VHH binders against NADH dehydrogenase (ubiquinone) complex I, assembly factor 6 (Ndufaf6). Designs and how they scored, part 13

Target 1, 289 residues: NADH dehydrogenase (ubiquinone) complex I, assembly factor 6 (Ndufaf6), of Mus musculus (Mouse) (a2ail4)
Amino acid sequence: SVAAASGPGIPGSHLYCLELLRKRDYESYLCSLLFPAECQRSASALRAFNVELAQVKDSVSEKTIGLMRMQFWKKAVEDMYCDNPPHQPVAIELWKAVKKHNLTKRWLMRIIDEREKNLDDKAYRSMQELENYAENTQGSLLYLTLEVLGVKDLHADHAASHIGKAQGIVTCLRATPYHSSRRQVFLPMDVCVQHGVSQEDFLRRNQDKNVRDVVYDIASQAHLHLKHARSFHRSVPAEAFPAFLQTVSLEDYLKKIQRVDFDIFHPSLQQKNMLLPLSLYIQSWRKRY
Below, E stands for the ipSAE of ESMFold2; O stands for the ipSAE of OpenDDE; V2 stands for 0.75 times the mean of E and O plus 0.25 times the DockQ between their complexes.

## First folded at step 1 (VHH)

Design X22 (framework vhh_7xy4_2; at its last look DockQ between E and O 0.04; V2 from the best seeds 0.00; counts 0 for: pae E 7.3 > 2, placed apart)
Fold by ESMFold2-Fast, scan of step 1:
Structure X22 (fold): chain B 289 residues (1-289), chain A 120 residues (1-120)
Amino acid sequence: as target 1 above (289 residues)
Amino acid sequence: QLQLVESGGGLVQPGGSLRLSCAASGFTFSEYWMAWVRQPHGKGLEYIATISSDSGSTYYSDSVKGRFTISRDNAKNTLYLQMNSLKPEDTAMYYCARLDYGSEYFPDYKGQGTQVTVSS
């Protein structure tokens, strides 16, 4: 439960985390299976924590409930660094990961603070704002994942930063059809203005050249970040590579959107990749990102 | 169609008592864990008390434990909060909240609230 609950150790807390990932973040579930056995539980805890925070905005009826849930997580993080985690399965598993790997508290707090800031449901003003959101959420997750893997390396951190930004950008693009169906558009406003595109164009599912140019610029920025991360991969310790398995899905999306000439509403972009488990396994075996 | 309607708030002196009620409709009340949460003026929402779908489990924040009692009547689709030994610090808008289906941890909906003011 919450509030006055104390006494760490919940039977089935790990299974709870795995079930949460299966339902809400299946890709991270698959990736966790390819981590070193000793790291799998902690990696799953980090991803479950991310799901708990990421789902808040869409799960609650209003911002004040969202703020209450974020406040719970801030207190949970404060308390787990005092060895007093709340009696909640994701918090218990995260607490165990924090103790086992000496996870940096600042990164956990940065994720919570950024998610809280975005409960206002405001569109990104600029490409830079989207990248900052991605760095503070996905980037922080990857830094923590590197700590789980025992990696302390400047080049690994640089790769994580770029991959995190690419992930945030692609997530924004991938979610655009869903948000547009709910009369919302979160694509960077400065890029839209540059091409003479309004939010209404996305609400109407406009496929004109200028709309595709907006998508092209945004997708190209994600591609550039992946290219930068890969340009120094030989300097990144191989032990870091499990943290970057998500690049398989990032690359798949970027190739697909290019093939449909940056038509963000093309039905093929919403098709499930049935070969994802095999692609992740092959990437893991080849040890690259 | 989902509605939670709170009532029973008011002005009371320190040491006094109030009983809040919440009328629920638009969902199967007996299947959900329920909570009371409050929001003091200019502050965020804070958890007060939680009750399981069958009333078998109750949990309280440390600030109200021993003074407040949460209860429910599933036949009437009603949630209650008995508040005793009220303090000025208890002054807040009080909300009835539904917890995510099958979850003991997090609310997904709250009502319009009822104001409780504890002042001499």
Scores: ipSAE 0.192, ipTM 0.649, lowest interface PAE 5.3, mean pLDDT 88
Fold by OpenDDE, look of step 2:
Structure X22 (fold): chain B 289 residues (1-289), chain A 120 residues (1-120)
Amino acid sequence: as target 1 above (289 residues)
Amino acid sequence: QLQLVESGGGLVQPGGSLRLSCAASGFTFSEYWMAWVRQPHGKGLEYIATISSDSGSTYYSDSVKGRFTISRDNAKNTLYLQMNSLKPEDTAMYYCARLDYGSEYFPDYKGQGTQVTVSS
């Protein structure tokens, strides 16, 4: 008798999560719609959880407030596994997902911990550091997503790792103009140094060849990860493919940035791809990632 | 400072109606989902109704569905709960709540409450 976790339900909590995604992570929102029906709610909950955590860095003026929010989520996750989630709509939905799919607590905690560390607002020291961040955040999220899909497969895990890293790198690239406007640069310092590029070059939106070379190297690393992930395609169970639909958007960005010769500040890179829903649907239909 | 002030509670006979109001201040009301929560004496907190920030969506618990209506006026920073066909089981302290993750404890996002008593 699976004791129905009697936690107080919040009417509409699922739709709250969907709205959150639609507004803050439109790509994830679209991807969530392509999940199997029985997994959509859980997948959305996970992504909403990720959005909540990701927003902490952008919304807080003081690190202390950010830390407090991270502590809230740490405790929330702990309480969740004690069947006592906080009265918060995302937490409640996440709790339901955890119970339904027996999600691994370690991955949730790793996401929180890594994002908490990232609140220090320091540039990545190396490409490896960026990849580690991506693994611990996006990778963990993908592992959880695979669990939602009921997939336990080593090849799927490897693919997830590479996709997660690619996602982290692309996210960093995409956010560079935004960060520069705030006089922040988070791109890997080792790559910058290798090309003789300073943080100031990015703040000034320099388009010199060496700046473009930095962007090229970073983007190439993301591309490489996608290539590796796709190399597992024949070995990855088809049930895992919905988790990897985000590769469509990653590839789209990488193609766009290549077209503009790796001008990371090019206005076209900030434009929404109106065909993204169609592309995602087609990819889903083709059972590819 | 965030403030939520509930009003409109009282004593009513079974089958009667009440309209609760919640005046919100200290935050951008129109940006947040809002909820009504109730707590019967000696029982836990129960979410009974939620409404989206733009009033486009409303949701109800099974216990109040068809009888209660949640609404909001963003221009007035006010949340409402129309309660019809009240039952003795509806007797509780009713709270207005902002849906957020800013605090670990729900009480930080709810008002002082208004008592609703349904009795013959």
Scores: ipSAE 0.292, ipTM 0.712, lowest interface PAE 1.1, mean pLDDT 91
Fold by ESMFold2, look of step 2:
Structure X22 (fold): chain B 289 residues (1-289), chain A 120 residues (1-120)
Amino acid sequence: as target 1 above (289 residues)
Amino acid sequence: QLQLVESGGGLVQPGGSLRLSCAASGFTFSEYWMAWVRQPHGKGLEYIATISSDSGSTYYSDSVKGRFTISRDNAKNTLYLQMNSLKPEDTAMYYCARLDYGSEYFPDYKGQGTQVTVSS
């Protein structure tokens, strides 16, 4: 009686997701082109969903409006598992991915819940808190991506967890100059305290050694997570490797910040890597991440 | 710069009517979907009516359908809410909200609101 399982879409909803990625997450756009053809649309939907959630904080005039947008997504996820998605382009494409791959609802809800908690302007209390946030957002997104690829493997999941943590840490670092210009700093307070650094040091764009040591410690944790994920790469099935293509851009950022001696405000950190498409293409043919 | 200013609220008897207005400035009003949202005392924001940028589509919550009418005048940069058959449960702060560019669902800005109180 219900035709909704394979149901109607919004014309151009896939193109909407691709354009959103080109505009707001160019690295994920490039990575999606390298997925197996049958997985590309679903991978793009997951990344577009991430973009929709990530942009809420900067798009709203107050926290309550942000909470309403998160409530929309919670209801949208509930409704798509009842085959009744809202007519929003990203929700439609996400629903199609859910039905095609039997995606785990818990991972989608975990991402929304963690993004909701992040709507305030508080710095993370500790490195562990940042890593937990990264696991629950970026890690969950990678678990869903492995489901799109049809990979059910404990080593792939462990790699996804570490890569997700590295991604979240790098995202926090990359965003710091932008947030500092808006008088916000989210870097882990325990690391700042260890080096005698205050939030105001970042607002002033202080480049003293203790400030760079904070950035060094945080970046080193991202590097450690990548190292751990790579330590067992031979145990990870090759079918999982498309999910991990973004390690190329993570490594690129970590090398760049090291070259500028952990000056997080250095202009070169915001420059686009024109060789990234080539690097991703080459990586897609290697048996490593 | 971006501004939404609501007006037209007040005290009204049950069964009465009010017309709310929202003056918009600082953006191209005719390109955005707009909404009315309300906040009853001690409760969260509730969407009550939404209108497309060209007025071609309107949506209402079940609680107000048939009693409230959303409209807009793009030449005057003004959003309206005609509220008929008012009930005590309609008592709330009423906000004009802009929906994010290209969105039917997601507010990105609200005004400071106008109070509507339905009581004898």
Scores: ipSAE 0.013, ipTM 0.416, lowest interface PAE 7.3, mean pLDDT 87
ESMFold2 (binder alone), look of step 2: mean pLDDT 85; pTM 0.856

## First folded at step 2 (VHH; framework vhh_8ghr_2)

Design G11a (from G11 with Y102W; at its last look DockQ between E and O 0.01; V2 from the best seeds 0.00; counts 0 for: pae E 13.1 > 2, grease 26.9 > 24.2, placed apart)
Fold by OpenDDE, look of step 2:
Structure G11a (fold): chain B 289 residues (1-289), chain A 121 residues (1-121)
Amino acid sequence: as target 1 above (289 residues)
Amino acid sequence: EVQLVESGGGLVQPGGSLRLSCAASGFTFSDYAYIGWVRRAPGKGEELVARISGSGGYTSYADSVKGRFTISADISKNTAYLQMNSLRVEDTAVYYCARETWEGLDYFDYWGQGTLVTVSS
């Protein structure tokens, strides 16, 4: 139920955030449940914030509306730090998180700015551009999440950066069929060109070897980032691990896509992993990411 | 005072058609991101069925109603419409007209009282 957020004391603002995650980012929803109790609300608020921003891209055909929403959030973040958040449930919860954990404003603004730039519906020119986007969005979100967890550690930051990049890449891959159905391709163009693959090949759902090779290369980059992030495991404080639980989902997708020989359009890739909650729990219990 | 008043609901047989209307007062459509129809079926959560931009230029639909339902608006009358064709039993719900603000995706700050649509043989 999209509860009408009434006034500064919006009863149910937290529930709104959780419901939003449950509906729009189920993986994040599950991960949020595995956070320390005192951090769950804040973590959910951050992720809800990210969802709000990420979903604006769905309105790219209405760019003006998208821009207006981004402006709203820019102003909202500014106002939050002046203790005057707008009467919006996610904004209110985010404001509370900001106050509780002294969240760094720069990371919030970076997410908004990067996503605003991304509203131009242009394909990534390079893998690096995709990674930069991922760093500025998912990476920033993870930095904020570490702040929520009270973690200030260089190794955690490095891990977060790699995980963020992996997340961005996997998100791009995962969304490719959806975008293709809308006659859009956002995969890195340099990788496509390297294999002689055009955007049209994806729009036609071509399964030729060269198309699969493109997908392989992109997926491999995500895998490498994941591997690097995990290489820091011994140096990363255990308190940071809840922030990195999303690696379970990333690994799951990468394994799935490998199983189908990197057919990015394979129907199995769109199926929800029913065991994901269990996998996340186990990983959490093992204190690994 | 902001008001959204739905009308046009009722009992219809499967395959039938209904047209819902939402008359808005106390605000102008063009000042808002979207006007939407949200339905609540018994035992189910809320579903955004269709929305139209405040300017009337853009429409979107849930997959469940795509091709069957059409949302429109008369901006001059500050009234939105939902033409529902090929109605199914699963379309049975209370249909609400709601105002979507610029403040968030699917964030509706005002709702009508709703109109009941019952599809039954």
Scores: ipSAE 0.044, ipTM 0.369, lowest interface PAE 3.7, mean pLDDT 91
Fold by ESMFold2, look of step 2:
Structure G11a (fold): chain B 289 residues (1-289), chain A 121 residues (1-121)
Amino acid sequence: as target 1 above (289 residues)
Amino acid sequence: EVQLVESGGGLVQPGGSLRLSCAASGFTFSDYAYIGWVRRAPGKGEELVARISGSGGYTSYADSVKGRFTISADISKNTAYLQMNSLRVEDTAVYYCARETWEGLDYFDYWGQGTLVTVSS
């Protein structure tokens, strides 16, 4: 099977996870290097798991194949809590993280379930629906990351929830040019309706003011979530801050889209930030996120 | 070059109402994150009272004013408004209009001069 072709029984399952991140989620790769040494392997396993699930929607042409891959992961998670993980390199590393940190099964299952619901090509009905998706995927991933860091703290969980929502919104915005080129638009329909904008406006790359206002409203909600998470940063244990390094990239994107007057198709939004490694390193010194 | 000019402050009895205006120049509301109203009262620090997204679609309020104050915006006039109802003596303060920024560590990069609201029996 294709899932089994990666050979989870071979030496180097950790290296497989790192290479997957370096290729498919470079930001998470960089962030993982800034975790405490004893946490780095487990953090990379969580992010590799997220990459495996995220790739399903875009890598298969048929929903049925996507559903089969989600069922594989549901069974994999069930089996790793019975100490019987499948021979797949990401599953093996995730199982090791589960055992080492007593990771909460519910969060892993919530990510899979939510990704499964999102296999279709339909736009979110509302901003709230997008935020719920983000909470159940990115938020759950951050709760697990806090468990890897040994943080059990209500304020850290609340920050993770908001940062997860901000991440999900930014991911939806960032992916819009790619999806539009494939005649898919996922932006929340209620926001589009508020401004008299149709999904076809994005397919045609229309950048009239009302289309930019849709993008503004969606981006401003991500910004609001970041501000809320930061409003209580002094109540969050410093041990949690490595989990929140991704806010550097979130803020970078939000500043960039603001600077192009919310033209979501502007070419500068696709340019890599060559200073990201330095920015993350500097952020790791700070007493906040 | 960015300017924020507040107006509408004054003296009012408890239970009364006032409407504050914040006229902006040098930028358009729809091109920036949030415009907020911040107040400073004697014996207290700064409190963010209300804020609104530049498009006018999203608002938030401090718990102390929720249900009594309403923020709104007229994007075509580049002006934000704060409707203050059911005013209390504790609302006495200088009210500043401020632009929130998505850059740096400061919460606000431009401030108006402030308008005094006095609530007194």
Scores: ipSAE 0.000, ipTM 0.248, lowest interface PAE 13.1, mean pLDDT 85
ESMFold2 (binder alone), look of step 2: mean pLDDT 79; pTM 0.810

Design G11b (at its last look DockQ between E and O 0.01; V2 from the best seeds 0.00; counts 0 for: pae E 18.9 > 2, grease 25.2 > 24.2, placed apart)
Fold by ESMFold2, look of step 2:
Structure G11b (fold): chain B 289 residues (1-289), chain A 123 residues (1-123)
Amino acid sequence: as target 1 above (289 residues)
Amino acid sequence: EVQLVESGGGLVQPGGSLRLSCAASGFTFSDYAYIGWVRRAPGKGEELVARISGSGGYTSYADSVKGRFTISADISKNTAYLQMNSLRVEDTAVYYCARETYEGYSDLYFDYWGQGTLVTVSS
């Protein structure tokens, strides 16, 4: 007799990841296209995984449901390393990346664990708490991206740590108008207290100088991390630079928010940068980040 | 010609106050990211003490001076000020006004400096 054909794997799982990035993380979509051809699929899988985790907090109304979704991903990662990934498009592509590049499980788990801790609706207590969160999430993601690129280098890891912190700070700033519309504020409380600013000031979209000074101080920290990462760029192998293409977008946001005098609610901050693809392409052939 | 001219330095006792001024010519403050005050004590490197945005509204300070120093600007006079209160002996230094600019992919750096003004805190 004829044995029933095994179904194909998950058809279009790579295309699913690309479409997810195009819709939910357009900047990472563009960056992935500029990776070396043999790394592009794995890079997009990592970024799609990040999108899946990022959506949990904003897509559920109950913390317990969010915890269940984080449990799913913890199990999914464990099962990937036993060659038994769940039937989920992003998990399948992540599993392929894990096997191809021998990705370090610890970094994947650290991202999940840290995002699980951040499911509440409370602001960061301090800039240091925000930076630690950014290191454990965005930093770990960049370490995995360096592994996809085959880079094992102390200077590359140090740059990734600082760029990850800058990314986390910029993400927090960029998301503030969205969260404020949902009556949530996550900006570091110690900076707000320093300037006599309350969370209510952001809920009311107050644009007084002290509110803009909070935004300025937070944005300045992201800028300082970028400066530090760049201070040793000549010690970082060029093979790492595709992992750092995101600095183009970080710079773009930091320039935009400066131009509007740190009015975090200014409509221009929500506008798509139509020159970003050109800027990323130009950056991709430079020996800098 | 771009110039930055500092004034207001001098001798002051511990706990005293001084106000430094930085008058700029040859450019408009609002076109640059920061006007900074940098100090250098003998045998030490340069320390960025305070920064103010070219628009005059956004400030930051070194931890060593927070709560004691206040930077401000008068855009109509193209002048930045550093109000120094509760001065300590370790604040003794030459204070420079500097234009900090962001250019391209490079880190921010200072492209024009004043000649400096000496602040001496001594009893």
Scores: ipSAE 0.000, ipTM 0.132, lowest interface PAE 18.9, mean pLDDT 84
Fold by OpenDDE, look of step 2:
Structure G11b (fold): chain B 289 residues (1-289), chain A 123 residues (1-123)
Amino acid sequence: as target 1 above (289 residues)
Amino acid sequence: EVQLVESGGGLVQPGGSLRLSCAASGFTFSDYAYIGWVRRAPGKGEELVARISGSGGYTSYADSVKGRFTISADISKNTAYLQMNSLRVEDTAVYYCARETYEGYSDLYFDYWGQGTLVTVSS
């Protein structure tokens, strides 16, 4: 019985991760509660890790500071795999998850690397670029989540990839009003150009048909990814389904935006779905995603 | 055209120092995951010696060279460096500069290599 050297755990590190999710990523928080009991802590750690990285872009005014934070996490991940994580709550919980589930280091590193590149505050040049970003961040996170669940399956990986891409796209759409308020636009430029829409149109919260058409095309791509992911449902192990519960939230947003005729700035899109917990529970119970 | 050109190799005595350079053209370091130095010794396989992130902020080393070698990059010049100190006979190898990237579900892989520069450590 090789006594797993319980490195000096930070008391309350798990609670820290949960609170972080509850405040910054409520959807992930809810989803994490629906994981198998033995996987909840690890799943929360992964999502907390993602939140920490995602916050870097929003919290830093200077790129240099952002880079330093990314460097910290790169080093942290390396050190975790040497059983020497830094004394940071999320890092400690992530380290425990890595040890418990033998998580693949490359996925963690890919998330950091991709987010580091994204610190330049440039719009996506194309839909493909957005999808690549989503694959390398959200996709990687889902691959890790599957590992937490003990799932090694090609169909699950394919589903995860599509869901990750859908998540990235929806995240971009959802964040558009916020970014516009900061005079930033990150929507794919190729789609904008195709419809004769400028970044300024979004900054002015233009509701013209061509702007709505841009939003429609981008949203449609997310919807397509969800359809593809769901097409694998018969081939995907049921053990993987908790990892894919986020599709409920994605579908909810896509339906909402359709109802408002793809007015991305409509106030109803910023309202929390009070029924989301119930919807997630029902989906979990039905063993669907 | 993407190119990586190594320089700085040569003959050195044990305990000596060399500095290798890798000049990259046709791409920007910051657009990629890492630039790495890989060495191939006679009769041995390839060994990743050191890597530096495309942003130049993160470095990692093989245990065999840790404390002796330092990888750095001038992002503005699109050039990577490997400072090799306290060289040993076992460090004798052809040293390659390579670009690392991600593709799909794969791990990090080297998609472009330089021609390599020979480092010989001999008394």
Scores: ipSAE 0.020, ipTM 0.357, lowest interface PAE 7.0, mean pLDDT 90
ESMFold2 (binder alone), look of step 2: mean pLDDT 81; pTM 0.815

